# Ledger of designs, part 28: VH-VL binders against o27280

Target 1, 266 residues: o27280
Amino acid sequence: MDSMNVPEVLEIKRIVEESESVKTFIFSWDFRREVRPGQFVMVWDFRDEKPMSVSLIDPVRSEIGISIRRVGEFTDRVHGLSEGDLLGIRGPYGRGFELMGRDILLVGGGIGMAPLAALADEATARGMRVDALVAARTADELLFLDRLEAAGVNISTCTDDGSCGFKGFAHERLLTLEENHDMAAVCGPEPMMFQVMRILDERDVPAQLSLERYMKCAVGICGQCCLDDTGFRVCAEGPVFWSQELSRVREFGRYRRDPAGRRVPW

## First folded at step 17 (VH-VL)

Design uc4
Fold by OpenDDE, look of step 18:
Structure uc4 (fold): chain C 266 residues (1-266), chain A 119 residues (1-119), chain B 112 residues (1-112)
Amino acid sequence: as target 1 above (266 residues)
Amino acid sequence: EVQLLESGGGLVQPGGSLRLSCAASGFTFSSYYMSWVRQAPGKGLEWVSMISKSGGYTRYADSVKGRFTISRDNSKNTLYLQMNSLRAEDTAVYYCARLDDYYYYMDVWGQGTMVTVSS
Amino acid sequence: QSVLTQPPSVSGAPGQRVTISCTGSSSNIGADYDVHWYQQLPGTAPKLLIYGNSNRPSGVPDRFSGSKSGTSASLAITGLQAEDEADYYCQSYDRSLRGSWVFGGGTKLTVL
């Protein structure tokens, strides 16, 4: 097995059309290299490299899945690929989710459901009761519903336009749910995560949140993904953070830094 | 052999500080939640604090909140308890314990280290 | 004083059956959190005796058994032996205390 810091050229085994804008690319994986939900890999299309969350971990089939949303030039190229084509994959990197207790709430928005889907599989396999609040702008953007259902996850949906489930945002739907869980895992738009975290903190529910930042090296060297005040590196100390950690992060829910290091408000 | 070994206990004056350490061996330390439990002389067990695998999540009993800090160094397989503003009622044997993250029991205990707070 | 309530002491003759109760509330045992039991021999650290209400760790004799019902749990010891003389503690989790690990007050078991 190659070093985790050297991209391995892997063949796309399968492509799953999750939505109009999201595809899951499945690769054969040697599980002697451990991978955890919440960790990410660097995907290399031989021109550029981007961090992507692992959305599927299947030790039985010896496969991993990487879900990619079409959002720019890199992802456009990747979405143009076919089964049998090659990509470079290095990793996994970062801190993944921890599981705690016997029941867990997953709150995901859009592509944020990618790492949570993997976590759902693990939690279910462990025997945990899993509730998932899946949010999206529209019904056709809700991800992994069939997969989650098949895993035995209790799903609640919300959409901005009301086309499926609760009409509104994830935090609004969460407010209508009175049940508390042993822990929660959250991933999605940062404004969503920020509001969800506040609610969970008020309820004293331990929560982990997966952040997204511009990432260059993935190994904690370049500092491009550093969070203000704390010095946390999303690629090293994250991308999964406990709410207690994020409470010390000034920029969380407020702004991010672009490739030039400039503050960009959410 | 799975083992926890506490150290750092001793005599300290009220208002003083002490730092306890717990050395773990025989298991993957970073894969487990950890806790501190104390026992005053002739009294029962009292949970003091817990810490997540990564160290990013901690909890404290109300009796020690704001005064004690739990931390861990996974590279050293060591759990810590920084105790500040110590009080006479903090006098106890302090046990390091491995905490199950599913059932919430403690399956591995150290031998304990005695902390005495007295003028 | 303790969140979980245990009898201060129990006693029995060798070979007898003894039971130690652990009473909680709707915020801990009654909230479907598991009850665990620890044995503490004189001058030693606690040892996990029962976990998950009724499971025995490796090395624990089958004469030790645990049960849970409602807001209470019970530890039963059959065929009482001299070496069973110890303090026994029940433990659970309480969500009303911002999620705290809670112990019973402990029960001193004397073998007559």
Scores: ipSAE 0.933, ipTM 0.961, lowest interface PAE 0.5, mean pLDDT 96
Fold by OpenDDE, fold request of step 19:
Structure uc4 (fold): chain C 266 residues (1-266), chain A 119 residues (1-119), chain B 112 residues (1-112)
Amino acid sequence: as target 1 above (266 residues)
Amino acid sequence: EVQLLESGGGLVQPGGSLRLSCAASGFTFSSYYMSWVRQAPGKGLEWVSMISKSGGYTRYADSVKGRFTISRDNSKNTLYLQMNSLRAEDTAVYYCARLDDYYYYMDVWGQGTMVTVSS
Amino acid sequence: QSVLTQPPSVSGAPGQRVTISCTGSSSNIGADYDVHWYQQLPGTAPKLLIYGNSNRPSGVPDRFSGSKSGTSASLAITGLQAEDEADYYCQSYDRSLRGSWVFGGGTKLTVL
């Protein structure tokens, strides 16, 4: 048994309030265990366990960050925690993002910006030119803008209500941008990702997309995160997929399975 | 020592199939993009195909699209090229090469394996 | 035809300077994709000679140099030696071909 499958009880070193609904929890991390942007960890609050993307990877400070949006009972409990409190962390799991080329486009929606923020740090450190399209419902839900700007990322924003940047959805904003990139990384609501992928495919821009599915084991055994027809396990073959792979996934952008295994439309 | 070693080349009739392998050693195979490049006798270099680190993304030259399939097994440190519907113009030495994912150069090459398509 | 254009042959005497040109288009070199150069000795596999327009890998003598301008690139060899007799290929990336790695037609260098 790989020791990575046993949760390590870690102290919350620091909490960063990203928005009204999003907090980033910082933990000390032993980087003898490598972690890549796009990978996820299982967070255990000693009652329940949920997969969360890594949003910060800092080998210099020997710490990682996990950004969590308040959306339910588990996240409500976690958001009630303070610095010094304990959480169980196991992982990392899954396939992370690959970097390709010199110019990369990041397209993120809401909490989907979490893994992309980590990717942005890696890309900029590598010397890549990074453009980021950051989308949210409202201005106050836009995440990591200061962090991205500080890293030298060229930011474009869009909001549903027009409170910041382009008024509309990410794919609509993308249509107004003429420049192509060597690669794109996409993460956010699946309907957004679906539309963005279509545009990128039409433009022949290689794209990677991070999918969200219900996960239990995180190690490719239970099959609860299995995508229909293909047999792809989001926890093992994903959560990051190339657009070429997702083109074979019929359910993408259409529906997902709930914890009971029922199809739930987006 | 960083090394790539091709195998699987040989004589095949037009319309036939052949599967090439490339064994990698001396580096973390799964951390690199890979490519196939071929060279017809007395001719220049021609890029054939590329594959991402995970294998989830592939590209092909128009001349081989629909006929060739690039794949990899990272657990075996091996790159593959399945060649179907072979044509006389596919006759060449086939090189596997390690591909840089930033600059797009190829810094490690195998010795090549000869593929001859002839009736 | 090769996407990138090279002269089929160049020659020089020992100690001389020779240059090999590589001409592309707006969709590859002109799109600011880097040019790389390979040396292929007779009967051997290609070897990376220059990467990123002008960088030399370890083991490559400084008498080899690369440059890029506009839609063209150039390989220069100073102090030509007998062992430099080989085929030289330029390589870049082309975005118009749905992302293809492209080579020049190759240049045969003869040392007189």
Scores: ipSAE 0.940, ipTM 0.963, lowest interface PAE 0.4, mean pLDDT 96

Design uc6
Fold by ESMFold2, fold request of step 19:
Structure uc6 (fold): chain C 266 residues (1-266), chain A 119 residues (1-119), chain B 112 residues (1-112)
Amino acid sequence: as target 1 above (266 residues)
Amino acid sequence: EVQLLESGGGLVQPGGSLRLSCAASGFTFSSYYMSWVRQAPGKGLEWVSMISKSGGYTRYADSVKGRFTISRDNSKNTLYLQMNSLRAEDTAVYYCARLDDYSYGMDVWGQGTMVTVSS
Amino acid sequence: QSVLTQPPSVSGAPGQRVTISCTGSSSNIGADYDVHWYQQLPGTAPKLLIYGNSNRPSGVPDRFSGSKSGTSASLAITGLQAEDEADYYCQSYDRSLRGSWVFGGGTKLTVL
């Protein structure tokens, strides 16, 4: 019954164009394999395999959605696929977000809104009040706004160029928002998440943040996804961490790692 | 049957340490936030600490912050409270409780374990 | 002093109705956080009696009821019985103290 280590070949049921560079691929899914917001899957195009965020979890329709930004050769090939084409999917893997309280703040940058959109659906379904700060470089790159609005989420936007909402960075907009949330969930560029985390920590708001690291096995055996100060394996102990866990990690927000594990600047 | 069973209480001198355990059964332990609540002899209930499902987030009452550490081992279905630098005012029955993460109520309680801090 | 205020004691004769108040503030009950009630019989652990302001867990008689209004909550016990003699605690969450779970000071119910 557990097929976590073996890809299942699935047909692309629908493709949603979220932006010029982001598509959501929708598949039928048997929810005896549970999926939580913040978990990831490994997507196999029969040539290479990469971790991708789950953005839609719909047990009623028996569907999941996987949002993929075009950033390189693998994602270029996947973006070239059509409805009816096949992909391999293994997972889900990792630790998802935990909900608490009645009032949640979501802070998403770019594609980081993908797992937060799934979390917003879960939070609203259980009766939480959801505020979302959606950030991007430009207005055309703001993701999931219509979906969040339809779910009853209270949306604030910011764009680097000021083309929609607040002109500036997500953490700058955050300083102007109400400080009455029971928790926060954060996903986006790691420098943004670091700045947002510092503000939330100052406000004593419990926060969870989703990290990205290089992954090979996705089950914690190969060590490619480790954080340098703790030995945390992002694929096994994460990708979602509480801010309290990340406060012990010097690497977070300061640098990234290449596939050989070497430190490189953001 | 859903059950919580505390252990590890006893007599300790001021400045000493104790570790309390709470064994959980009859439910999926890793799916629940957990809490410690204490009650000094003849007094009311006082919240002590809480811990998230993963154990990655914790919170403490001001009266114990810096001295007590809550933790959990989901593979053993066990909640812990490490109590250091104990004081006479920590003398109490200590209860573990299952914490609802939406309503913030506590629907399952253990029977408690007595901690006495005295010379 | 307790963040939530309860009378230290109440009493009633068998068959009567008693109420126990729980008064909070704008940072807890007034911020729409739920109120829960616990019964503690002598020498025993607390037991959840009312959750989410007014809901009874399975096995709790319908003569126990709860309500919430504004910054206050109330527990009502009708048809008072000798076995109801216990301590009763209200509990909520207070966001103004860096987020704390808070109990009332407790109310000793005496059945006359």
Scores: ipSAE 0.778, ipTM 0.885, lowest interface PAE 1.0, mean pLDDT 89
Fold by OpenDDE, fold request of step 19:
Structure uc6 (fold): chain C 266 residues (1-266), chain A 119 residues (1-119), chain B 112 residues (1-112)
Amino acid sequence: as target 1 above (266 residues)
Amino acid sequence: EVQLLESGGGLVQPGGSLRLSCAASGFTFSSYYMSWVRQAPGKGLEWVSMISKSGGYTRYADSVKGRFTISRDNSKNTLYLQMNSLRAEDTAVYYCARLDDYSYGMDVWGQGTMVTVSS
Amino acid sequence: QSVLTQPPSVSGAPGQRVTISCTGSSSNIGADYDVHWYQQLPGTAPKLLIYGNSNRPSGVPDRFSGSKSGTSASLAITGLQAEDEADYYCQSYDRSLRGSWVFGGGTKLTVL
């Protein structure tokens, strides 16, 4: 565990282009260090460090995958890397998803599908029935469809512009689905997750949601990812939270704190 | 050896409180859902409560909702049941049980601890 | 009052075959949730006897078998022995009760 906090310099084995803005970087991994879907690693490009969810867990090939969306300077640099280049990886950190029951609903938006894709693999391997509602702004931003389909996942798509599947938002599509599940896992834009959680709560479907907050240390020390009035640290008690826990989190779906500690609306 | 051991049972007056404990050994406690099941004297089994691996999700039978609280300390391999506002009908042997998170079966049971609510 | 319905008692002679039924509804067994069976010897805690409708844990004799069909399940005991005298409970999950674990009322098996 002591070595967990020291970045290991790893070579990028492969790069998979998932979309125009998302790439999956694949690394060799020593699975003596356990990693669970929903956990995150700190990715270090020797200039900056950012938390990223694990999107692929392959013990057979001794590989993990990290899907990264190009959204800023750090991710822009990382997207410029090639196979054979080096990155620092430390972790994994945080609480991952738990699986409960025989059938699960995955609701993902954009890059939020990254941890859910890994969860889908685990769920299907266990013999669970997996339904996935995959949402994006446009068809070309829908992630992991082929991978999910290959795993036997029943996929429903939702796009803001109607270019693929249901035209509208994930929570709107969810309202049209009548099937109940033993549990749900949700990851994506927080406004989406907020609406989805509301619907799932009304239906008495237990749900886990992965939150995104600014993280600096990732080890529960700096407190920058602390949720207001709860004491929850997203890096330690999260990033995966049960809906019952989030019901106590006033800021959920409303605002987050930026690196300066200021409240920022979603 | 996989084992669950309950404690904390006893005699209490109506309206009183008790806290039950269940010590787990022989397995990775934090990797399992846990449950409390009770059995009134001469009666059948009744599910009371369940808790997720992390403790972030709990469920209760309607008969105890609002009065009982299930919790766990994974660092101590211990499951708890805080029982408040106890009633005569809560009199039972209370078992802790390990839950299978897929099939929802209970594969490991403790020996039980007796709770008697009487004036 | 139990969500799952069992006969209160069954009996058989040594060597005979006995069957214990467990009747549920569309929201539990009929919703394809697994049925589990527990054996409770006099003065002891319940023990898992059958899991996942028809699977036997290690140490459970093959004289015990489980099955499920529709909204009902059944426990069969062949070659009945004196030590089989006990209470037997079926258990499943019910989605209509905000997700609850449900038990049958229990069946007392007497070996004559």
Scores: ipSAE 0.936, ipTM 0.962, lowest interface PAE 0.5, mean pLDDT 96
Fold by ESMFold2, look of step 17:
Structure uc6 (fold): chain C 266 residues (1-266), chain A 119 residues (1-119), chain B 112 residues (1-112)
Amino acid sequence: as target 1 above (266 residues)
Amino acid sequence: EVQLLESGGGLVQPGGSLRLSCAASGFTFSSYYMSWVRQAPGKGLEWVSMISKSGGYTRYADSVKGRFTISRDNSKNTLYLQMNSLRAEDTAVYYCARLDDYSYGMDVWGQGTMVTVSS
Amino acid sequence: QSVLTQPPSVSGAPGQRVTISCTGSSSNIGADYDVHWYQQLPGTAPKLLIYGNSNRPSGVPDRFSGSKSGTSASLAITGLQAEDEADYYCQSYDRSLRGSWVFGGGTKLTVL
């Protein structure tokens, strides 16, 4: 098998604290291994291995960034690392976002803004107008605001508790936003993505959504990342899907899977 | 060199079906949106359909919606147009075109393949 | 009927200048979508002539130029030559209803 199937051990070059619970780990990267916004890597801490979204793609500095939210034992261990420490990285894997037109809407919830921040950089670099709806439970959990502003992105914020921007859910804020986008890219909690997708479909805005599912092999062999009803493998045919593709997926927005593959309601 | 080559045209009766193919070469096919455009004899150009890079997003002109299906196989560098329930007004030269996803222009065209729908 | 309106024909003598108009609406050219121009020589496939309103692909002479203003676009051809005798199509994108790629009806250019 090629180098994408075996972790490469890389030194953590820099750590950016994005919030109390989210850090971005930056590595030197050889861009002969092309990386696209919406793709993911498998991060190995020498004990366990988890999929993580790429949030920074910088060919000029020969760097990538991987944003990780602290939510359990694996991510606690990774958050305890320092610059100079080592992690294993294999990938990238999956299908990234496709850009279309001149006006793009990004809708990100929580850590879901990570792959969208990378997409925003690509979109602005090619001259697209970028609007971003950045959502979180509280103001302190809004991610990448300074980076998006520096890239020229027009930011709208939404917090469940109203501490910053619109008070309420992302799909409620979306109803008050302009409808003239050529496409949208959506990533965040799956119930949020489902509601956002329905609004975008009603408005005939082409939309791509990035799904999270349990992964083990990341190359389409083990079957752990399959979606019910379609046989789509999130690690191979996704994680990014067009809304037209997701209309045929029964589980989308209704349940998730735990690491053992069991269905769990949202 | 960048090339598009259509095939599969011919004579078919009304109500029949036909599948067009477009072989792409000289560029990374999977990195481009694609389109079909047709031209009836002595008439102008009419957009037929488009497809995204992955094949996951498609659009159709109203005149063919529900009867035509665009698809692609990126492993074979091939674009397809499945045409069902053909009508006399579908008679045209069918062109395969490479679609620019930013400007929405079509910078590479095939030579076309003729479809004739007649008894 | 075409969404973009072009005159059905235009003519000029060798060496002269001609323009071909392309009139759209607020849902296409007026929504700031680019206008592209294609040349179709007799018996051949269309060829991209102007893209992004005013840009010329490599190999297209600089006597072809494009412009866009409001809901309309124009193709100008100067130093008219016999080989310019062809059909010319403008094309854009229309956001109305479900979005579509739209062509003008075409303009037959005759070199006298």
Scores: ipSAE 0.803, ipTM 0.901, lowest interface PAE 0.9, mean pLDDT 90

